# VHH binders against q8pxy1, part 36

Target 1, 323 residues: q8pxy1
Amino acid sequence: MMDPQIERKLIEIMRVIHESDKPIGARAIADELNNRGYDIGERAVRYHLRILDERGFTRKHGYAGRTLTDLGENEMNDALIGDRFGFVISRIEEMAFRTTYNPETDKGDVVVNISYFDKDDFETVIELISYTAHAGYMISPRVRIFEEDSLEMSLPPGKIGIATVCSVTFDGLLLKAGIPVEPAYGGILQIENKKPARFLDLISYSGTSIDPIKIFMNRTPTSVLEVLEKGEGKILANMRQINSSAYEMTGKILKKAEKVGLAGCITLGEIDEYLLGAPVETGKFGAAVVGGINGICALEETGIEIETNPISTMLDYQTMKEI
Key: E = the ipSAE of ESMFold2; O = the ipSAE of OpenDDE; V2 = 0.75 times the mean of E and O plus 0.25 times the DockQ between their complexes.

## First folded at step 12 (VHH; framework vhh_etentamig_d1)

Design xd4 (at its last look DockQ between E and O 0.44; V2 from the best seeds 0.00; counts 0 for: pae E 11.1 > 2, grease 25 > 24.2)
Fold by OpenDDE, look of step 12:
Structure xd4 (fold): chain B 323 residues (1-323), chain A 125 residues (1-125)
Amino acid sequence: as target 1 above (323 residues)
Amino acid sequence: EVQLLESGGGLVQPGGSLRLSCAASGFTFSYYAMSWVRQAPGKGPEWVSGIYSKGGSTYYADSVQGRFTISRDNSKNTLYLQMNSLRAEDTAVYYCARTYVTTTKGYTYRWFDSRGQGTLVTVSS
């Protein structure tokens, strides 16, 4: 896990960058941070800026320095909303705990992602989300649409919100069954011949204060459209670790979930074995699950402007409609 | 369980003032942005004001700018809305809402994952 102190410094660096009217260099950032009580040198700032660059939070402007990307600004704002350093796992755990959906009764709440897009893109969004979901690269084909007259969100004029089911829902389902689930990795998964091949890159949930999925959305372009069209490409996926004692029960629960449209579990690994190239701890097995936002990724690949907040809230699954 | 309980609503004459309170529980209050949202009879909901958890950044709808003041006391897990110079058009049920805020490309999106039952504010002569 990345040192929380490092994460704090990253956020503060982003703050300094944000407050600048122009691109700002490492030295200037360091000076400002020192003025703010942070003991940090230019070299260290450069190191952190590289991290920010890799995460897609900053954009380099040559010798002029860095600015924040939209992703960076959002992350900064989110971080400033609270001391959310290391918050990702806690958020996952919270949302898993809040999950109440029962596949047997088809009642209860699921975890959702919220995305925002222009109303003029509505038809395309629905079509592509539907297509992606039915291809098996989303958690559920059910979505919920939010318009401007909603009490649940405030939208800019001309914008629409869409909720998609988040993979954390599976964590919740399993947890409710008494199965602890460990978020292990988020990553880029290579699809070959419509089958999962291997993780190309992984970020440990314990190693970052930022959702790995968010990082990869900006860092490594997906090719969900290519997967949809040709059966080959890159998608977002998550890796969970589960105690080996729960292997059979996990399978049963996932099968029940699939019957009600909660799909997206790519595969379960064997006990004590790597799954799709991802390491698994002794006494555990891996569960690979598609990123719930792969549909959004597909939309982005088309050029549609869409903003996404992963792991946003809970919704009654019955209020979500299949598209 | 996340709980939000609004209070302070009532009947007030035009030009009058009210102070709304929202008691929060079931979550780390200081970690979240909060908002006030209102819904007038026969109208759709309207975002009124928001405040971040840190930094004291506050935001207001144009309709209430200069008249309303949002604040919070994290030590008391309480959100406030001071409403001055009230108008008939301010008549509404006011909701306190836990808020997720995203700003991108000049647009601000607010998701209210939790809200209270609301408190009624009636501005009438």
Scores: ipSAE 0.077, ipTM 0.572, lowest interface PAE 1.4, mean pLDDT 88
Fold by ESMFold2, look of step 12:
Structure xd4 (fold): chain B 323 residues (1-323), chain A 125 residues (1-125)
Amino acid sequence: as target 1 above (323 residues)
Amino acid sequence: EVQLLESGGGLVQPGGSLRLSCAASGFTFSYYAMSWVRQAPGKGPEWVSGIYSKGGSTYYADSVQGRFTISRDNSKNTLYLQMNSLRAEDTAVYYCARTYVTTTKGYTYRWFDSRGQGTLVTVSS
């Protein structure tokens, strides 16, 4: 594991490079960082620049110094958001607050994730996402397809984008009813005989600036296809904690969401009890919700090339169609 | 609520210049990359130009490279497009959009969140 202070220094170096409209060298970067209160020398900056080069975040211009690549600009933007909010949990809370979807009118914005794939795989992608969603392992069977001619996207030739509903939409529904939600864990959930059994792996949201979903996509393989076919296997899920005073109202709100096709809530725990083996704080209860990209996980299990980088954004739910 | 209000369009002669503005509100402007996207009558949309959140890196479609300049003022929550040497094929409705950039496996994907009515630019003799 890299020292957290090294990762912070990488971010601050990228910020200095970003703020320069010309290539900038290690000495100038070190001087600027010291002016900002960091204690770092030129040789340490050179060490960190080598890491940035290896990650593809910087482009060398000989002795003139470095600029950020497109990848570096995007990573720096994500890092600045994390720095201002501190942790991914604050980002989740913002997206929940921005949710305006009203199940009674079927209108308003929901939180979505976006994935990209080759147009030749279109029918397989649609079929498997539909299968996964209608089996209850995604948040909604509604999706939105984006093609090269979409105003919303610039796509390489031959690629298609798909938006799927994110579980934070449930947090938004609860928050709109006055019920604060604490995101607690992202995890891998074991399914046995078509029923939730236990969380096998957990990452606390409070201890990470990286979305646990992104970590699990690289670390622990799912077996969503086996769950769909045999009722046995591993899915992505997350768990949140809610104050016990909201127990009955939470159940009512989630039941209403289920009736309009928002099928992702797995179960509510009992007050003061662990939920599926995950810890729950005293005075609270847990709510387990499927990961919004389980259909994408199923597709990756088939070997389909799909570009998965979670982007939490808002879409008008009326522009999304059931498949 | 996210708001993007485009302005500065109008009728201009070929070879002329025009400056578009986009006033942003309802979100932290300095956290987002921004783009201009245009749509000519009867045609599909076309990405025109993009700028990252701090203004250091700017990008242009081949069709406008060297003629258009994108910029932003984060203190005023405003995006700009300076259009010079305008041509008839630049006629379109221009939209301001928040842009999410995802780069993976050598491909750059841009997602556009446009919510304004756009501003019409007409280039004619």
Scores: ipSAE 0.000, ipTM 0.376, lowest interface PAE 11.1, mean pLDDT 79
ESMFold2 (binder alone), look of step 12: mean pLDDT 83; pTM 0.835

Design xd5 (at its last look DockQ between E and O 0.36; V2 from the best seeds 0.00; counts 0 for: pae E 10.8 > 2, grease 24.6 > 24.2, SAP .67 > .668)
Fold by OpenDDE, look of step 12:
Structure xd5 (fold): chain B 323 residues (1-323), chain A 125 residues (1-125)
Amino acid sequence: as target 1 above (323 residues)
Amino acid sequence: EVQLLESGGGLVQPGGSLRLSCAASGFTFSSYAMSWVRQAPGKGPEWVSGIWSKGGSTYYADSVQGRFTISRDNSKNTLYLQMNSLRAEDTAVYYCARTYVTITKGYTYRWFDSRGQGTLVTVSS
């Protein structure tokens, strides 16, 4: 996977292209980016445009410049979901705000990831997702399956959609309780003897325009299957920072969530202490949460082709069924 | 809050025409792909047509190809569906839907995170 910084620039370039009503040249793009606070020259833009061309995201119109292709438009549409162009944090915050689920009443919406796979893999997908979830490496064992008869999804022939609960749901739960939650890091977490050991790698949410989890999905292979089989391996996980004043309340909320199947919290850290090797700011404690897509990672590890859109949308948790 | 309001439905004879409209609010309309989906009585929902955010690319289900035309006016935050040569089998509630499109490995997936209440189109002699 390409350097996150490069990816950020690519996205911003695409945004500028997208916002243009006509083909736009490299110089104009550079100027616009500089106006937006990006220090980038025309040459650099040209370099990145070549990358975008190679990826099929842009089409060159001679001297007139570039436009987005349908594929590029798709990418932009995905990126434009919320404030994804700006800060992943903004998207997380938005989705957290939209979270309405109350574990006490068992009503409301949760944040979900959407994945797509071939119907022929259905049995395997369900089995492995169930297994992964019940092992504690997903947020919830509840999923929602989308077929061709859904009003919410149009699928190619032979494809199925599945929604899994996203970790941002916890942010939402805490926020609704009046607890601000700061996304700190996404990373690869080492599991040893079925216990979290340490983060092997971390990406700060503030330092990237791409979800760290998505970055790692492409950059560093997980070994979720190994974790499931042997109790040892690598999974995706997030780290949140929470003000120390909310330590007890956070614990209570998480316990309530667990009772309704939302059990993705790995551990809470001590106040002012590093959590699983991840730094924590003074006056705060860490919360480590499993990546909601670890089940998907496990599937990918088996060789199943599956496409995933993390932090995709909101669903009524009551419409999701335990598998 | 995202709002989509469909209009233009009604009773029409076979071979007739209707134009549906969808008024969008609560989001940056021009930034999103849009779709029409329909549900006939006793049948499952069916994707009918889609259009990209800039309105340059349009797509249709085989069942309506050549008869229906999707368009949009971003300045008015409005989506349209021109339906010509209507058939009895086109009878359905038609929904306007904000669409997230994923294109991967030659497949197109569409997620509709928001849709209106729909407008009924009845094609009958």
Scores: ipSAE 0.408, ipTM 0.731, lowest interface PAE 0.9, mean pLDDT 90
Fold by ESMFold2, look of step 12:
Structure xd5 (fold): chain B 323 residues (1-323), chain A 125 residues (1-125)
Amino acid sequence: as target 1 above (323 residues)
Amino acid sequence: EVQLLESGGGLVQPGGSLRLSCAASGFTFSSYAMSWVRQAPGKGPEWVSGIWSKGGSTYYADSVQGRFTISRDNSKNTLYLQMNSLRAEDTAVYYCARTYVTITKGYTYRWFDSRGQGTLVTVSS
């Protein structure tokens, strides 16, 4: 888990970089932050700059220093308003609360991620997402395709949007049954012999203002295609913690969801045990769930330009169609 | 519990003005970008205008540039759209929407994760 004070320093560093009319180096950043009343040295600034680079928020220009990327500018602007620490957690909890989908009736709203791509790539995008979803590495094979502006989104010319079901939908299903879910980590999960082996890297949701899935998509390559072809490789996954008192009910609810094609739950942990190497608090158990965008990761592995915004909105599941 | 309530629509002559309001509740209004989206009868929806969560930075569709002004008051949890020099083509139901924005590779992508019931604007002589 990343220290909340680290997140604040990351934002202040980005602000200084934004205000510079040239790429700016760590010493100059440290000097400016000290002038603003922050007690931070050059080495600490370099540490934080590496985090920003890893997240895709800054770009190096050799000895000249760094500038912000478009992603860094957007994140800084949003973070200047309101609850900097815990923003992603608040978003996840809100979207889980807004979930109304009922697997017994096949009615209600689900949480979706939205991805955008060039219309000329349509056939390849649809085929690979379909393949990935039916192989069990996405939450649902149902998608919604946006070829023109709608009440749900505005598209640039020549782009198509596709909504895929987000793993937070499982949090919503559990919450509607009276089971509070604590988002814990986003991560990279190793698959061996078609089975989950261990988390290779984790980012705590409570220690970041940015969705860990977005961070991993920018910096850590997956190998979803290798998993699809050979049963070996790396996928995106995330992990929840749930109070041990709900262990049996959680299992029942997730089994019901699986029967209707919501097959994204990888495994439930044992009470008080780490799950696939991810920490779990005493009195709780973990639930590992595939990332809802693994089909998008597979597309990026082929070199297709596709942009994804995770945890984007709610959609009526009845408007989504199986590919 | 996210609630968005539009108001201020009505009948107006071409060249006239209206000011729309959107009252927000059930979320931290100041943390979200907001948009106005409209849908004319029998036509597809059109994004009209957007504003960043902090305010100050505003965006407009080409069809309304120079005629409409979006603003927000984060202390009152209210979004506004001042519409001047109205045309018949501005006739539509206007929705306010909580908006997520990504600017990547020269493209701006917007999606709307909540919207109100809308307010009707009719521009007719």
Scores: ipSAE 0.377, ipTM 0.782, lowest interface PAE 3.1, mean pLDDT 83
ESMFold2 (binder alone), look of step 12: mean pLDDT 84; pTM 0.835
ESMFold2, look of step 14: ipSAE 0.000; ipTM 0.342
ESMFold2 (binder alone), look of step 14: mean pLDDT 83; pTM 0.832
OpenDDE, look of step 14: ipSAE 0.118; ipTM 0.577

Design xd6 (at its last look DockQ between E and O 0.40; V2 from the best seeds 0.00; counts 0 for: pae E 12.1 > 2)
Fold by ESMFold2, look of step 12:
Structure xd6 (fold): chain B 323 residues (1-323), chain A 125 residues (1-125)
Amino acid sequence: as target 1 above (323 residues)
Amino acid sequence: EVQLLESGGGLVQPGGSLRLSCAASGFTFSSYAMSWVRQAPGKGPEWVSGIYSKGGSTYYADSVQGRFTISRDNSKNTLYLQMNSLRAEDTAVYYCARTYYTTTKGYTYRWFDSRGQGTLVTVSS
């Protein structure tokens, strides 16, 4: 419920603080912002600094001014990354390029989503993710668990992290075979009688800095549990399009992946046809893939508190274990 | 293939200094925040210091603040850790890692992608 203009000013102030090599005061911040073309006075900067302090993003050093906290630097790093790449599609393309997993050798890195939850929910989280993955509504039943003593991740006390395979891994497998993949939409997919029926809602990856799947997780309820129990309901899925010249090779590569437990390509469309109601450009075909976080959606439906950062990192698939 | 190769460890007396290096390849080094993480014998891993891709923003664990200095040379794809006034408790294997940050409901989580075998630092009389 915060005014969007206030949020933008908070980010710009944090940027100036981030770029300073020493604590910086409100007057200096205001001067720098005015030099950059922002119309803001010292009093307004002080107002916004109080908000940043209350959120834990800045640390006050008496009269010397403020620096960013670790939390504030993390927020600025995310903002700087967004500014450099500009769009989610660039992140997807980079992660697909970085995929090295080879299904024939079972070696290499896959793209993962990272979710965090309370340690006390561990058994329920593992059981429901396992159930969802083995029913075919996730990319792989392999996961990786991160506890507080994990070398690869720092966690607050009482939290556990779980990595689940991201659908971008398929884009990476195809790219390694010379097949470029164009991310098109994230969406809500209706399942009827255990089969994909139609996309109910779509958000284009084009022109957005926010992953459409994350938008749907926060805006539109899924019913993954109903799909698991009754074969009816709504799941997260995404759609990409691929040049028609790669139709047969794409099918071969996805079949190889399926043989090693990389499920989740729900439907490979026909050339020049809409796929489950999602538009596909002339000269291309669509591939609809389940969201790699549908197990997380099922957990949220039970009321468990769990936070997910999609397209988080690369992990060696051999360090991930089937649950 | 992402590669991180740590070097510069060794045996040093208390109060001494060492400079660790991490040679990076297989990715665009200048686009990633980087960290040093250490693991002492019989203890869990401990984040030591971090540096953002810009190179001017550096951060340190309380246990090393004022004694260690992290730096990077993006033209050489190399991360450094200058360790001064070393103590016995600094004895550990030191790992270089790519770092991602995630903020969830006011808490900061850090992800470390460590691929090397690390470099051993031993501080002993």
Scores: ipSAE 0.000, ipTM 0.357, lowest interface PAE 12.1, mean pLDDT 80
Fold by OpenDDE, look of step 12:
Structure xd6 (fold): chain B 323 residues (1-323), chain A 125 residues (1-125)
Amino acid sequence: as target 1 above (323 residues)
Amino acid sequence: EVQLLESGGGLVQPGGSLRLSCAASGFTFSSYAMSWVRQAPGKGPEWVSGIYSKGGSTYYADSVQGRFTISRDNSKNTLYLQMNSLRAEDTAVYYCARTYYTTTKGYTYRWFDSRGQGTLVTVSS
């Protein structure tokens, strides 16, 4: 995991950038940080800015310097809400723990992502989400729509919220069954002939302070539409590691989940073997799960403006409706 | 388990004041932004005010700006809403809510993953 001190510096850099009314250069950032009590040089700031660029948090404007992207602003705000830098794994674990859904009884809470879009895009959003889900590239075909009359969400005028099931739900299901699950990687998965081929890029959950999926949403364009149309393209996916002792039980649980529409598991790997090109620790096997926001990615690919907050909250799965 | 318990509601005359409290438990209170939301009879819910966990930044709906003050005491795990110059239209059930924020393209989105049972505020002559 990245040094927490580095993460703090990143957040502070973003803060400085945000407070600027124009693009701001590394030297100016360094000066401001030093004024704020951070001992940091221009060279170090440049290094951190590269990290921010790679994460999609900043945009470079040539010699003028950097500004924050929407993603960067959101991350900064999130960090300001709580000490959340380095919080990704903890967040996943928390949400997994909060998962109470039982596929056998069809009762309980699941983890959801929340997305926001213009009400005028409603029909298109529903259609494409449905299509993507039924194609098997989402966790569940059930969603929940939030409008202005909801106490669970405050929306700007003209906006609609949609909750989609998050992959962390599987972590929760397995955990409730007594199976520890390790978030290993988030990445871009190549689909060929409607089958998973290999991860093209991976980010370790232990090596980042932000959800890898969130990083990739901004960093690397997906081609979910192409996958839907041609069976070829790039989607978001996660990799979990599970102890080999739980191999059979994991399979059983996932099968039960599929019967109730939770069908986001792509494949299980063999014990001690790489899965779709991703490394697996000795004594463990891999589980590849689709990114729950692939439907959202598909929408973005159409040009629809949509904002997504992954791993947002818990919802009663019974209140979510299949579309 | 996350628990939020609102108190301080009651009947008050127009122009009067009330102070609402929300006792939080089951989570690290200081690490989360909090909000007050309200729902008037026959109306949809309305966000009233929010406060960040760090920095003390506060936000208000236009309808209550200048009249209401949100605050928190992290040592007591308590959220407050001081309501002054109350009006009939402020009549509602007031809820305390654990809040997440995101801002993009000039819009602020708030979602509440936990909320109390609410406390009724009635403003009437």
Scores: ipSAE 0.074, ipTM 0.479, lowest interface PAE 1.5, mean pLDDT 88
ESMFold2 (binder alone), look of step 12: mean pLDDT 83; pTM 0.834

Design xd7 (at its last look DockQ between E and O 0.02; V2 from the best seeds 0.00; counts 0 for: pae E 19.2 > 2, unsure alone 64.7 < 65, placed apart)
Fold by OpenDDE, look of step 12:
Structure xd7 (fold): chain B 323 residues (1-323), chain A 125 residues (1-125)
Amino acid sequence: as target 1 above (323 residues)
Amino acid sequence: EVQLLESGGGLVQPGGSLRLSCAASGFTFSSYAMSWVRQAPGKGPEWVSGIYSKGGRTYYADSVQGRFTISRDNSKNTLYLQMNSLRAEDTAVYYCARTYVTITSGYTYRWFDSRGQGTLVTVSS
């Protein structure tokens, strides 16, 4: 395995090449990289380009420079997904810590998202949320509804609130079991034939002050409805990294959670292996979890206006009702 | 107040074409799915076609699939229905309706909370 730093440079070089409308030379690449904040000289770029050539990722066009091959483009895309590393550590960790729910006793608090919608949309919201949840694209089929007269939550006039279980709940469950969980990425996950295929885009939790899921809700349209109808499309999902030592225990805990309706875990990865195209650190395995707000995304796709606050608060899971 | 105003109806011969329009006001048009619904004399309402808020997804009843095209211009708050290869059985009052979509148990349901006065389409030789 090449030095991660070298790999990063290679990816950035490929990005520059990809963004060019024509073959691009080493000097131009270096200049562009420097403009992007990379301290790299032409000679270094030439060195890296040779590596890329050898890997079949680039094609040389004489003095005109290089272009990406199909292989290179694919690699770049894959790598770009992996290069968005960052933790929004504080909020997720806090909420995970506050999680007290025990699947064995069926008692305790879970992390929830809060969404607001027009009261006139209530029936549609409930039906679609229910369907989305039961299809396996939410964390739990249990929700809590807040009416205008609710003492627990202030709602805008004419609005109803709905709490959905947040994926951070899994972090909390595992943490309570003594398993540290690292939020790695939020992203767009491609579903094919009702199965997870690959992440299409990832944002590292460490690289943003905003929940990646929230970012994607605003930037990249999901197609949850298409997934529900046709078994293919795009959903929101999270990627967690867990130490390999906790592999078996993690599985056991997740199985217990599923029995009580917390079934948002898509899949566990193999130790030291990429999961659904997302990178995993050595000595760790990946856990892919559905975005808890996929139901909300589905609603938005119908044209219903919904405001969502991810990772909003804690609720007693027993007060949440299956719909 | 939600207002929907249909237009474009008229008399047409079998095999002919007609384009319906619906002008929307009183709500954020671009935020809602829209549908065309029709009601023939002596028959109940029939859903014809639907389009999601961004216009990227369209749906059609089997009876009009391949013949009708629904579209929208959110900048004009207008919904359209292009009707080609018209048949006698297409004779009906056509309504524009603000639409909600619900998926339950694998079935797609469409709810309409508002519609216009309709426009009459008559297909006759």
Scores: ipSAE 0.000, ipTM 0.212, lowest interface PAE 14.5, mean pLDDT 86
Fold by ESMFold2, look of step 12:
Structure xd7 (fold): chain B 323 residues (1-323), chain A 125 residues (1-125)
Amino acid sequence: as target 1 above (323 residues)
Amino acid sequence: EVQLLESGGGLVQPGGSLRLSCAASGFTFSSYAMSWVRQAPGKGPEWVSGIYSKGGRTYYADSVQGRFTISRDNSKNTLYLQMNSLRAEDTAVYYCARTYVTITSGYTYRWFDSRGQGTLVTVSS
């Protein structure tokens, strides 16, 4: 059976090789693909490079890496004509498309963020993520823990990985029901008396090449701990807009997802109205969703060192356990 | 026609300062968040700093926090990066970029190739 995901990865790898001004190795290719929003490791890149070599699209230069052959350059030119392939590669669109989770059957893949932390912080991490998720400030209380010897994830020595559900999972659920979702903003959302009040800071997805959540996560003061303790403070959230024709169906789908533990949709806006101060285009309505990493933000507020790769990969939701 | 033209790079001693500029044209500059991205030879791109479309919030990678200052002048369609206390590891080609992300669910996106040739910053004795 033909796997279209293999073909897309081959094209993306060739793009990286094409843009290099010298032979490029699998490690450098993997790094660049991750910067473009693809979660792929060096070993997976080597697998795909073998396919490219077999097809005659790449030439190996020993340890120095690979370049494109004339045949590979021609294939790239044909693959990039028109809007079908463009010059923009987006992890969000890919991950939404790859979402297969079905709330009716509780089967399928969800989008996750992966965070890494020192194994000595394990109990604190689990406790705070559990608290944050059950308070409704994460997408799901289900997580998955990866240890250093995990065959499914490449982990740095001495680290534990934790997968938390990403808000793009909602985009994927809606897409599978035939509802296109337009990401509009990532933002900082003010919570007052345990309720959403308004977006304070917004970064337009159309105006950023770096995921707004990643920018906020590293440099923007949140106060998730204060929200948990006092019902007052700042959390990460994002807003998407959806065509008004899907208003009733979107509500039904999100309510069904909530029943199976995919919480975190703060609210749907009214048609043609701003949502919590964020602009919404006419003919559309907004949906505000908590950031899937608010538990990680809370941990950073305590001073724990954590590395996070937002929108990292897909996991089968049934392999994730509530904590 | 979208253009981003970087300037202000050069050779500087460790501990020195440079101010980079990026002249923007061909699009509504004030509607876009902007970033500086750098690339050392043989390395992948590294995000350096970002700024909201209105200029109120600024963000920095840990490696440059406290040393670099991003700013913008929307009336002049210009993005700036003030780089102080430069180190050898800051040596790279610096690119300004519109910051944008793919719209989910099949919408097509603008080209990321709107960045110019960059401006080379070399920090050496």
Scores: ipSAE 0.000, ipTM 0.115, lowest interface PAE 19.2, mean pLDDT 76
ESMFold2 (binder alone), look of step 12: mean pLDDT 80; pTM 0.814

